# Ledger of designs, part 9: VH-VL binders against q08179r182to404

Target 1, 223 residues: q08179r182to404
Amino acid sequence: KLIEIRKKTSEFLHETLEESNLITYNTIENAEKKQKFLNFFRKLYSAKEGKIMTFQHDEISAIAQMFKNDSVLDNLSRPQLAAMSKFMSLRPFGNDNMLRYQIRSKLKDIMNDDKTIDYEGVESLSQEELYQACVSRGMKAYGVSKEDLVDNLKVWLELRLRQKIPSVLMVLSSTFTFGGLPKENYSKAFSPLAEKKETKSKYDDLLDLYYDGILQVLSSIPD

## First folded at step 1 (VH-VL)

Design y11 (framework fv_ifinatamab)
Fold by ESMFold2-Fast, scan of step 1:
Structure y11 (fold): chain C 223 residues (1-223), chain A 119 residues (1-119), chain B 106 residues (1-106)
Amino acid sequence: as target 1 above (223 residues)
Amino acid sequence: QVQLVQSGAEVKKPGSSVKVSCKASGGTFSSYAMHWVRQAPGQGLEWMGYIIPIFGTAKYNEKFKGRVTITADESTSTAYMELSSLRSEDTAVYYCARGRYSYGKFDYWGQGTLVTVSS
Amino acid sequence: EIVLTQSPATLSLSPGERATLSCRASQSVSYMHWYQQKPGQAPRPLIYDASNRATGIPARFSGSGSGTDFTLTISSLEPEDFAVYYCQQRSNWPLTFGQGTKVEIK
């Protein structure tokens, strides 16, 4: 039942994100950041028009860091908030502010958990603990090997704690990558190009998938 | 592997405060959430709050409002729960319990501390 | 807060019989845990997230359910299984427990 709920809520979120203004240009703090934001979206819109563009991980992170959890949640409609709540295994109820509070509280719990797992080390967790951590973050976990759970959690921690990607964007990207229906009709130009490397690991493949998920969330921002 | 050992029983007067300790041994103390749960005689379990020792971050059940304070000392691997303005209704066995992920899954429990509030 | 109601309050059975314990939530719950408690002892983890057995818990214990209705089943009672059982939700703060079901010997 969790898998079915996550699939349905992911499909709904994917279909409706383009109707949401997740950030307004005028709220970006300084001129240098505004210029980076504009340059990134010019590049992204060029890709949407059919040009083949390559996105670097660090440029995706720089743009994603400009988003704030509260700002994103403020710009999601009630049905989107309810879908996100259900995706995170919460029961949606109340008005918009109650849904936002519920989601914020859950994201805060995940952030605290991220810090404790990072301190202890992912490899020190039992398979039961790894399973619970991955499920809580919107990752595929049922029938997934311990090694794969470890790699998924390591990628999450890298993006959250070291790349400072906002947790709300991480959850939304999970709906594209590990909890929802992939957007097959999206241009492949949106995905970071994975150059062939002899040392490329499963971790590196997962990292690329997560960055692609973030790109798909960012590409859903209208104009 | 992990054991939680709590301080001994207490008898307190109404209006006073009680501070219960919970010492962890085996495993890691700092990175896990330490929760406090109480059980009044003949009643069910009631969650009071938690602390994550490494960050000093605590969260409380609003029912206890400003009366409960949960702290931790990483150097001694000990968590504390202090309850003030005691009433007869606070008579209960108080448990510490270790939870992973701050989501209320308790994998280890202390033996419990009986606190009796009587005049 | 989410209120959990357990039924029956008391279940009188003999060793070897099947025990079925119910926990109903006032609102839909995604995560339900179960604990066993014997007199004078701390609660013992049994089941977490509805259906997963905790470490060291025998296969005769199983959990199921979703939404508002959850069940703990003991397929064949052993003498050591006579105890009080509590359900607990972790979907919303504050964390809440049911009032308990006492499984006692006939």
Scores: ipSAE 0.006, ipTM 0.484, lowest interface PAE 12.8, mean pLDDT 80

Design y12 (framework fv_ifinatamab)
Fold by ESMFold2-Fast, scan of step 1:
Structure y12 (fold): chain C 223 residues (1-223), chain A 120 residues (1-120), chain B 106 residues (1-106)
Amino acid sequence: as target 1 above (223 residues)
Amino acid sequence: QVQLVQSGAEVKKPGSSVKVSCKASGGTFSSYAISWVRQAPGQGLEWMGYIIPIFGTAKYNEKFKGRVTITADESTSTAYMELSSLRSEDTAVYYCARSKYYGSGTLDYWGQGTLVTVSS
Amino acid sequence: EIVLTQSPATLSLSPGERATLSCRASQSVSYMHWYQQKPGQAPRPLIYDASNRATGIPARFSGSGSGTDFTLTISSLEPEDFAVYYCQQRSNWPLTFGQGTKVEIK
């Protein structure tokens, strides 16, 4: 059931995200950061036009860091907020402001939990605690091994706490990485530069996958 | 170790369609793009298109516009390439190959190839 | 599309000799890769991003170049190096390959 809800809400968000202005560049306080933001999206636009472009992890992180949870949520429509709420296992209710508050509260809970887990260590969690942590963050968890749950949570903490990726972008990227169903008519294609050394670590594969998910979210921003 | 295993050789009539499979093992299927490259007998390599399985996003060489469809099933770690309206010029060995999503890096792991023969 | 022209088409050499293979692009490319193919086999990655050796590739293989002109060099040919070599660009859609250079024993 949860898997069905998450697949449906993910598909809806994928199809409608390009209709949303996730951020106004006028919210960026630093003029140099504004120029980096504009240069990044010009490069991303070139990739959408069919050019194979290289995107470094640090480049993706630098741009993602410029987003604020409140700004993103303010630019999502009511149906998108309801879909995000459902994806996060919340019961959507009320007007737009109530939905935004509900999502903000959940994101704050996750942020506080992230710090606690990082302090205690991922390996200190029981299997039930690992399962709940992954589920609450929009990760695939049913039928997933303990080892894979640990790796997923470690990647999340790396991106969230050390790379300082906003929680809202992490959740939205999870909608792009959750569904395994091939999507016909999805025309967005991008080529991030993940890691230059040849390593086959599962952790590194997951890290590349999450950065690609973040890049997909960023690519959904209209011009 | 990473392996890409393709379906067996096929003989097809002109005007028919062929669907070749590519099953990945050893490594995260979703973390990579899967390209399809063909090679006619005695000729060079020709890129047909690729898919990013996690997003279901495919990109095609315009030369095959309207004839090629590339799909992926993440649950079975299998990519598919379907080519329709077959002509004798489509006789070739078809390879699947894995690549990173970004522009740097080779197509690093290749399937063994599938010979598709189109003849009357 | 970017056209890659390899030269020479055929290179006839003896073991121990140096092989130099050229790949010229119709426009500037940022990412050039090289592959080796033996009869009946899938291509084998050799060089990525112009100058980096792929995993397991011997030190005798080296790549260089930028812009429109790229070179693959084999410093001292071993018997197993006689094969067809392809360059490939990833800078623009569609991905394209050169027509190949056959390195054959003299």
Scores: ipSAE 0.000, ipTM 0.411, lowest interface PAE 17.8, mean pLDDT 79

Design y13 (framework fv_ozuriftamab)
Fold by ESMFold2-Fast, scan of step 1:
Structure y13 (fold): chain C 223 residues (1-223), chain A 119 residues (1-119), chain B 106 residues (1-106)
Amino acid sequence: as target 1 above (223 residues)
Amino acid sequence: EVQLVQSGAEVKKPGESLRISCKGSGYSFTSYWMHWVRQAPGQGLEWMGGIYPGDSDTGYNQKFKGRVTISADKSISTAYLQWSSLKASDTAMYYCARHKYSSGYFDYWGQGTLVTVSS
Amino acid sequence: AIQLTQSPSSLSASVGDRVTITCSATSSVSYMHWYLQKPGQSPQLLIYLGSNRASGVPDRFSGSGSGTDFTLKISRVEAEDVGVYYCMQALQTPYTFGQGTKVEIK
């Protein structure tokens, strides 16, 4: 039942996210960052129009870092907040401000949990702790091997703690794993033989998948 | 070894202020939530709130919000629970407990601080 | 808030008996945690995330359940198991405990 709820809320968020202004251009702190932001989105919108564009992980991280949890949540509609709440296994009750508070509180819990898991080491978690951690972060966990759960959590911690990706964008990017396959190149990445290339590690494939999820969220921003 | 050591028993009069403490050792103090749990005489356990010492983020049970203040001093690995004005109904055993994960559990508990408020 | 109700509120058992304690939540929770408070002592973790035994907890203790109904079992109770048992949920704030189940040995 949880996977059905996550699939439906993911589909709804994916369809409606482009109606939301997830960042206000004028809140970006300096001229250099504003120019990087504009250049990135021009490149992204060119890609949406069918131009061949390549995105480096570090440029995606640099842009994602400009977003703030509060700003993103303030610009989501009530139905989107309710969907996000359900995706995070919360009960969406109350007015808009209560929904935002509940989501903020859950995101802070997850962020602090991230630091604790990183300190203890992902390998220190029991099978049930790994499962719960992955479920809490919106990851696909049902039927997933322990090794894959470990890799998923390690990728999350890399993006959240080292790359400083805002937790709200991490959760929104997770919805794209339930809304269907993002790009055909991801299927190819998980089948290196089909690409006639060197076999990549599962960790590298998952890292690419998460960065694509972030790109999907960013591509939903209206120009 | 992980240890949580709480301050000693207190006997106070209504209206007095009080601050009790919980010192963590044997682990990274700033990487774990520290929570406070109350137990009134002859009654069960009640969650009051907690703090993440790394950034001083706090969460309160609405029942206690505004009645107590939870804080921490990361330089000495110590969490605090404070009352500005005690009432007789604050008489209870107060436990600190370490919270490992956000969906989780209290894996280590302090020995408790008995607070008695009487005239 | 999610309220937890334990059953029974108290019981008396003989050494070697099987003890079963249940915890019912007003709302679905993913996992339940269980604590034991021995007379005059602080609570101690017994079971976390539904079925995992805490360090040093004997294998006679087990946890099970899902949704709104959870169970703690002691397969063969020992004299040292005397105390009050509490279930706890930490899925949503405020974190809540059951009212407790007092276990006494005859």
Scores: ipSAE 0.006, ipTM 0.551, lowest interface PAE 10.4, mean pLDDT 81

Design y14 (framework fv_inotuzumab)
Fold by ESMFold2-Fast, scan of step 1:
Structure y14 (fold): chain C 223 residues (1-223), chain A 119 residues (1-119), chain B 112 residues (1-112)
Amino acid sequence: as target 1 above (223 residues)
Amino acid sequence: EVQLVQSGAEVKKPGASVKVSCKASGYTFTSYYIHWVRQAPGQGLEWIGGINPSGGRTTYRRKFQGRVTMTADTSTSTVYMELSSLRSEDTAVYYCARGHYSYGLFDYWGQGTLVTVSS
Amino acid sequence: DVQVTQSPSSLSASVGDRVTITCRSSQSLVYSSGNTYLSWYLHKPGKAPQLLIYKVSNRFSGVPDRFSGSGSGTDFTLTISSLQPEDFATYYCLQGTHWPYTFGQGTKVEIK
């Protein structure tokens, strides 16, 4: 069943992401970006050592934008690529390059679909179309209300199209949100900055969950 | 920063229609729902319905049975609530309030519009 | 429709008193997301209602620390730790989890 597959593949990816060098200091293009990267990861390492740290959405986005789909996929092992493929409801096959092609092709399809949905408006989709869109993006969809599906898709579009977060990081982030909340003390150490919001909506809650998931992916990078 | 400004008091006869406006400022108009809530003399607060200014989708409480119509004008950042076939029991202060798509929560409110229905 | 009942309907209090108002819903207010959409509003004659507390226990911007909210599922409480002159008003809870959204009948806090 999809839920069982997604749970198992999420657990495997969480256990093994620390083995992957998704990006290194020396691959960053310029001095300004290098400084932002260093400052961000110093803060992350501080949080992993047990200090209470807060992260703003814009600082998470700035770091996430430095990643490229192809670079991330190039640094994932065959078992990790197979797990990601299964999480995305694909049947893994072939060598490493064929798995990367399979995932890349699926991510491109999702990106094209994202632009179409954004242009037409999320509210224009039928319940079945909303369900399929959410499932395709690694979201929990079975038993989820139409309102919740709409909010999930709107958050995805905001992060992908406006915040320009790489789709591979969005999918990896989804494995954390699909698997459940992070360990209590770990989550407390690096929770996103509690914005001074006068009202917090379900959209805002989902946005926080995705940013937390992205932060967890980034915190899995060694050194 | 966030402001909702409503039109002035109205006096109507039974059977007439009333149209109340609510002009929004200080935020992105299409990012939030506008809901309407009323309070009749000696009664509590009653939710009437809401509108999404993005696309104009509406949700109404069943008891208003086709008597209420909500519309939004994005060029002026204004929401309208029209209530037809007025009865004496429709005498109330009508409030607009900013809200959310998927749940009921009203963070900023207009000053209120008194609608009096009398013969 | 989800029924929302407040208790008491009215109370008399003096400045400095601790005031507790209860709100009970006929159904659980836990949304599919796990959030609970119960909010509290202060209303004075001739003025617009004001949001005090949202999502059970979160104080809205500018609301004094003396206001607090608690509860879960179907039973919720608004507490004013030390009543001030400006707090004599009618208080309403709102359930926003289930359509149609429903207010409690209100609790009037009057001077003793």
Scores: ipSAE 0.000, ipTM 0.409, lowest interface PAE 18.1, mean pLDDT 79

Design y2 (framework fv_necitumumab)
Fold by ESMFold2-Fast, scan of step 1:
Structure y2 (fold): chain C 223 residues (1-223), chain A 121 residues (1-121), chain B 107 residues (1-107)
Amino acid sequence: as target 1 above (223 residues)
Amino acid sequence: QVQLQESGPGLVKPSQTLSLTCTVSGGSISSGGYYWSWIRQPPGKGLEWIGYIYYSGRTDYNPSLKSRVTMSVDTSKNQFSLKVNSVTAADTAVYYCARHYYGSGKAFDIWGQGTLVTVSS
Amino acid sequence: EIVMTQSPATLSLSPGERATLSCRASQSVRSYLAWYQQKPGQAPRLLIYDASNRATGIPARFSGSGSGTDFTLTISSLEPEDFAVYYCQQYGSSPLTFGGGTKAEIK
């Protein structure tokens, strides 16, 4: 069953992401970007110490944009690459380079599909097309209403095409949907700032959820 | 800022085809995620959605009008158009073109000023 | 098609008063509902989308609430420029449908 496979692979990735250096500070070529990176992780480390910190969507996006698919994949271990491959409904095979190629190829397919769906509009997809699009992106889709699938895909496209979040981080953040509860000492610290005295739409709620997932991935980077 | 402007004849005879064009300025009609609609309002009455078109040419029409309506898009002119066949006095209305963005659902964030079309012999 | 019913048809109030406008759908539209303001001789203006999100540039006195079949637009303190016709619109199902409108007029 796909749900069980995704749950197991998500759990493994969550347990092992701390063993990986998903980005190297020394590869950030811009002094201004280096300072933003340091300030962001200083804030994350304060949150890990139990201090309640809030994160704006734009600051999460600014840091996430510094990551590149190839750099992230180069720093994942073979078991992590195999888990990611299984999560993406691929059959893992070969050495590390073959696994990276397999995942890279799948991510490229998804990125090209993102552009096509954005051009046609999410509401133009058939029920089957919508279901497959969500499944391919690591979203919960079985038993999910058409309206919720539409909302999820719209948020994905906003983050990928307009906020320029790398697809590898999007896939890794999706594993938090299947991998169980966040750690108690991180939960409140990693919630995006909510609007006060206003009712949020379902789209905005999903957007907050995806940004929280990205924060969880970023919080897994070793101190 | 993106603006929409309707154009076409203000008077159409019964049984003829009503033809309107909407010109988009300040932005591209070919931008992904945007849908382009026609909405009409008979004098003193409420709003009725006619249909929308994607810049790719895909359309969705109100079933009450589907047999009589055709929409088209011309990306080189940054325009989209509406044709309503076999018009009657019931088609007399102010016709608006409007845009929506999928991030805000199918809510219409930008509207043209509207053009009155009278169906009369 | 989903039928949208607005009430009251006419609302007579004075500047400074609170206005409450209702919109009901014949079946659930979840939160896929927008509110528009229309002044005589003008195109409609988007106020609220997704039931409760205020559109860009819309004053804080306008707020929307509700989900499913029952929705409300509230104007906390009417300004002279707020006397207009208000329409709700659902986009939970095609065809897109509008309510019959509520006219807010000076008492």
Scores: ipSAE 0.000, ipTM 0.435, lowest interface PAE 14.0, mean pLDDT 80

Design y3 (framework fv_necitumumab)
Fold by ESMFold2-Fast, scan of step 1:
Parts: structure tokens; sequence; C-alpha cells
Structure y3 (fold): chain C 223 residues (1-223), chain A 120 residues (1-120), chain B 107 residues (1-107)
């Protein structure tokens, strides 16, 4: 079933993501962006070695924005593309280019849907529409309250449309959230100690969770 | 339910090495969510963080003490240890071992503390 | 390093009174702040973490508030067992640092 498929594909992607060079430093042309990129990964390396490091949401977003869907997909291996395809409820077939096309097409559909939902408002969606939207984006939806589905979708739209996080990174980050807690708490050392809001809400907790997922994807990139 | 207990000599001569061990019970030192820390407190004064160690052997030390401090871990004995080299009277303090979270670095369990006096 | 400053150094109060303790950081620690209680001859005991969350077993009379650089620990009505030294600790950046402490003493 979907839950089992997503669990298995998430485990495989987590195990193999370190094999993939998701971005090449030399393709970053702006000198300021290069320095931010190097400083960010220097912080991640320090955090992995046990030093206390804080990561701000805007800092994570600035680095994530440097990634492009096509570049990430070009650097994933065939087994990783097949796993991602299955995670997204697609039927994997053909060669590597066909798998990239399937994923790219699905991501484009989600991006267009994101803009439509944002324009009309999340609150305009029926219970069934909210459920389908969350399922399509790799979220846990079975047994989830309407209020929690709304919060999940609002956080997704914030990260995609306002923070401009590439959709491929959003999907990869979902595999860390969907699979449950990390096997070891090494990942907690480099998880964001994001800026806390005075008022605690489910929305804010969820936002922190998504940024943590993005950080985990970024931490999988080789030194 | 986790308990920590310090042990080691209560008297150390100036210029020698201070050595302490912390024994953990009621939980495994090989827990991925936690680091194991030493904190000290000179008599009548405040708390100073010394450093922490992860069960893998990774350490982070207070920069003010880094040149004189070494920590080690023995997962088979469920213990971790502190060595402070070239001690002076300024190192006289109650030494506490404590558990600290690897993401949220607050101290949730503390040993009872052991007084170490540096005197000839 | 982030310097933590606690005030006042000493609070002289009677049981039943409200105690308000201040802790200030030299730069923002967001909400990454803990409070500890220490009685003579004993180890510190965790009271509050993440600025406002009570640790397990801590009575409701203890509350924490604040964010950024300014933090407060409040004891709504002092019990005899509450007369102790209180320390704040930041974990927004390394090295971990503690405040100088506030001693709550009985009149």
Amino acid sequence: as target 1 above (223 residues)
Amino acid sequence: QVQLQESGPGLVKPSQTLSLTCTVSGGSISSGGYYWSWIRQPPGKGLEWIGYIYYSGRTDYNPSLKSRVTMSVDTSKNQFSLKVNSVTAADTAVYYCARVGSYRYYFDYWGQGTLVTVSS
Amino acid sequence: EIVMTQSPATLSLSPGERATLSCRASQSVRSYLAWYQQKPGQAPRLLIYDASNRATGIPARFSGSGSGTDFTLTISSLEPEDFAVYYCQQYGSSPLTFGGGTKAEIK
C-alpha cells in the first residue's frame, strides 16, 4: 500500500542520497552566493562533528534556492529516480530520461496546483480536495484532521511560493518527515535551531519540521 | 531514572593532572540523542561548562579550557572521564557530570558533584 | 562568547511573596534558554527549558518567559523549599554559558 511504498522508498533514498552531487560549487557564479554556500556547509560540517550551531530559516532558504530541479534530477542515479517516482505514486518505466520526464511532469503539475490553491485560498478547499492535495505532495493524510491538513498545505505553499524552495528538495525533505524519527540523533546536531516565535502554534512547529527536513537533505551532500 | 555518579581523588597537587570518572546507570551512554558533559563550580561561585563527549568519541570543549582538557568515553563500562592538565588553585571546584541533549543543549540529569581541591 | 547577566544578585523575600528573576544575554539566544535551581550542597536541578517549558516534576508556580536577550523566571508564591540559587543558561551558541546566579533568601 501507499504507506509501505513510501516508507521503503524513503529508506532507500536516505541510504543513497550521499552518493549524489546535487549541486556543483563552480556553477554558482555570484561571489557572494559562493561565500554563503561555503559558510553554510562549513557550519553543517561543524554541527556534524558535535559543535552547537544555529541555523536560521532565511539562511536555509537562501542555500536551498541555489538548487534547480533539473540539476538535481540530472545527478540522481537510476535507482534513486525510480524510488522517487514510486514515492510520488508514479509508475516508473523506461530509461533514465523517461524517469526524469515523469518526475518533472509531476512536479510541474504540483507547482501549477500550488499557484491555484494559493490564489483561491486553502480554506476554499473541501475536505476531499485538502486530502488529495496533501497526498499528492507526499504528506501523511490518512487519519489527519482537517485543521492539520490545512496547516500542512499552508506551510508547503509558504516554502514553495514565498521562500522559493525548489519542489524537488521539498519532495526529498518529505521522505525524512514521512519516514519518522532518525535512527540516530546525529541529525539533531545539524537540525535547525530556527528562530523561535513568541507564540507557539502548530503552524510554527510544522514550519520548523519542514526546515529540518530540508537541512537533512542538504546535510546528505558530500563535503 | 538515569543516574550519574562522579568518582576520583578529592585532592590534587599543583601542576599535576586532575582525573575524574562519571558512571551512568539507568540508561545507556550509547544513546544517540545525548552528549555527556562536565561542569564545574568553584566554592561560592557560579557554574562553568567544561565540555561534552558523544559515545563515538567526538568532543567539544570550552575554548577557555581546551588546551588543558581531555575527555574520553568507555561504552563497555557505561562511563566517561575528564582529565585537566597542569592544575592550579583556580581549578579547585565541585565537578559535576551531566547529560545534555544533542539538539537542545540543556542539562536534564546531574551527578551529585565531587569536590576537587588543588593544594600541596 | 555570549555573556549572561542575572539580576538582582540577591532577593530577600518572605514565603508567599512573588519572586521575579531576570536574565539578560549579550546577544540574541532566541528561546534557547534554561533555568536551574541549586540548593546548598546539591547539584543544580532543571526547572525550565526553551525559555518557558517546565521540566518534568516542576510545580506550576514556576514559570519562564522572554525571548531574544531578555528573560524572566517567576515564582508566583514562594514556598520555604524555593529559597535557593537560580541560574540561567543559554544554548543559542557555543560555548555554553551560565549566568552569575540570583540567590533567593528568606527574610
Scores: ipSAE 0.000, ipTM 0.435, lowest interface PAE 16.8, mean pLDDT 80

Design y4 (framework fv_necitumumab)
Fold by ESMFold2-Fast, scan of step 1:
Structure y4 (fold): chain C 223 residues (1-223), chain A 122 residues (1-122), chain B 107 residues (1-107)
Amino acid sequence: as target 1 above (223 residues)
Amino acid sequence: QVQLQESGPGLVKPSQTLSLTCTVSGGSISSGGYYWSWIRQPPGKGLEWIGYIYYSGRTDYNPSLKSRVTMSVDTSKNQFSLKVNSVTAADTAVYYCARTPYYKSSGLFDYWGQGTLVTVSS
Amino acid sequence: EIVMTQSPATLSLSPGERATLSCRASQSVRSYLAWYQQKPGQAPRLLIYDASNRATGIPARFSGSGSGTDFTLTISSLEPEDFAVYYCQQYGSSPLTFGGGTKAEIK
């Protein structure tokens, strides 16, 4: 089952992401951006050590925008590439370059689909189309309400098309909803308050969760 | 740095509701990246996780306690609270509030309150 | 739920000796295991996370090892301040669960 595959692959990716150097300081184009990058990670590591730090959405977006899909994929190991391929419902095969091509091609397909959905409106999708759109982007969709699926897709489009966050970072951030949280065994019916939040989730809450996911991916970078 | 402080009654009668509040200082409860947890420890025994809450109000509870516990958050006061319904002598414990970071390895308790002893007795 | 079993229940040792504490999970928790130290009348203090990483400010004499179901906390040379109760905790699966504790006491 897809859910089981995604859970296993996301757990593996979450566990191993620290072994990857997703961006090198020297690939950043100008001195001001390099200093901003260093300051962000100093702040992030201070937060990990228990200092009080607040991260604004614009700050997270500015750093995330410095990443390129190709550079991130070039720095992932073969097992990580295979895991990402499986997470995206692809059949991984071949060498590292073939896996990178496969993932890159799929991300391009999703980007073209994003533009079409944005133009037509998320509300124009049928229940099945909405479900498949969310599944193809690594979102939890089984048993999720139509309203929550709509909100998830709208947040994805905001981050991808308007905030210009690289799709590879979006996919990696999605793995935390499947693999990284100790509460993954909880059913939707487990907590009445959690069920109410899931059923009546708001755009703003989901936006915060996606930014938190991106921050988690960035926090996996060593040094 | 970040400090957590529990407050509430030290004595609760059987069948009543136990109410505790945790005040967070030196940091914002709505900063993101963190869940806020309750853990208890009966005298002379080990630790039991009760649950955690995100500043948006989303909660996750230990299944063994789910039917009797409710957590809430008040971001304006930088506080979060625990209610345990229908208490018995088995609920006598030191109650701790703690911070749980989820930005990386989630489920850890990196900062703890000092703990407050709650005795359930007539 | 995943049951965590610590052994021994009590360690009686002298300062300067090596302490080895065991923690076993009823099913794999991968590397999602933490160790805490608790002194009488105090809240627990995080020592080790992700099985082998020392938390900030924790002395080098504390080390953790293991993966899957079997984990060890080692104190290379006990200092007087190290006599306390030690708990392991898994965060690989919900609900979060703790071991029963190991008490390190002076011989």
Scores: ipSAE 0.000, ipTM 0.426, lowest interface PAE 16.2, mean pLDDT 78

Design y5 (framework fv_prolgolimab)
Fold by ESMFold2-Fast, scan of step 1:
Structure y5 (fold): chain C 223 residues (1-223), chain A 118 residues (1-118), chain B 106 residues (1-106)
Amino acid sequence: as target 1 above (223 residues)
Amino acid sequence: QVQLVQSGGGLVQPGGSLRLSCAASGFTFSSYWMYWVRQVPGKGLEWVSAISGSGGSTYYADSVKGRFAISRVNAKNTMYLQMNSLRAEDTAVYYCAKGRYSYGFDYWGQGTLVTVSS
Amino acid sequence: QPVLTQPLSVSVALGQTARITCGGNNIGSKSVHWYQQKPGQAPVLVIYYDSDRPSGIPERFSGSNSGNTATLTISRAQAGDEADYYCQVWDSSTVVFGTGTKLTVL
């Protein structure tokens, strides 16, 4: 069953991400970006040690953008690659490089599909197409209302296409939807601050949840 | 067929007020962010304001904050820009534009000239 | 506020390739969209997401974006390509347009 597989692979990935260097500090392009990276992780590790800190969406995006799909995949272990493959409804096969190729190919298919969906409009999708799009991106879809599926897909497109969040981080953040880790354990330590708005919509709430997921992935990286 | 039809431009004296309208058809209006972009004759494009699909979030360029108010009535498929305390430097062609979250502006209105002069 | 710098003007001979640049700090980390504007007309989206073309835009229009420079490339330039061209990015909840480039086809 897909839900059970996703729960098990999510738990495994959450337990083991702290053992992986998803980015190498020395691959960061310039001194200004390196300083932003260091400042962000110092702040993040202070939050993990119990100090209350707040994170803005643009702050999270700036750091997330420094990651590349290939670099993240290169730093995941064989069991982690297999778990990610299973989470994405692929049949894991072969050595590390074959698993990386399989995941890269799937992520490229999703990215091309993202552009097509955004161009045509999310509302142009049939109910079946909308369901499959959300499932393919690691979202909870069974028993989810059409309205919520639409909102989730719109948030995905915003983060992937506008904010250029690497799709691998998006998929990893989706694992927190199926994991047993309670969100409230993180809410005070590293609560992202959205821009001040006159009112908040369901879309804005989902955007906050996705940024929280990305922040949780980033918080799993060892210093 | 997606269509954005604008109205409400004209000549107004400094300190005056004017309201622009943008009537939309051919798409689910409430599902898309809508924007106002202006262009001083002979100059480049300048973003003015943005409103979310629900109308729950609004944003403004620093040059118009406190003077301009963007709004929409989804039941009428219409967006508005209320311009108060107009200045000579607000003279421009104003375009309404449909956006998607990361697509850019896929459709534009025909533009409405606003002239602020004594 | 971030500035997207474009050359004021670019000239290209009929049938040759024009390249219009859009410079911005870390612009390669943003999605760049390009607009064509002819005199008296509203802008028209010609490239979105760095390199994709909307339906109806000929394939001789292409784009790229890396590092600090995005580029709009117009191959086999036609007289009808004469226009002002603008790049555009999102910067959080703010929209930023380039300074604009006038393309002249000789």
Scores: ipSAE 0.000, ipTM 0.484, lowest interface PAE 14.3, mean pLDDT 80

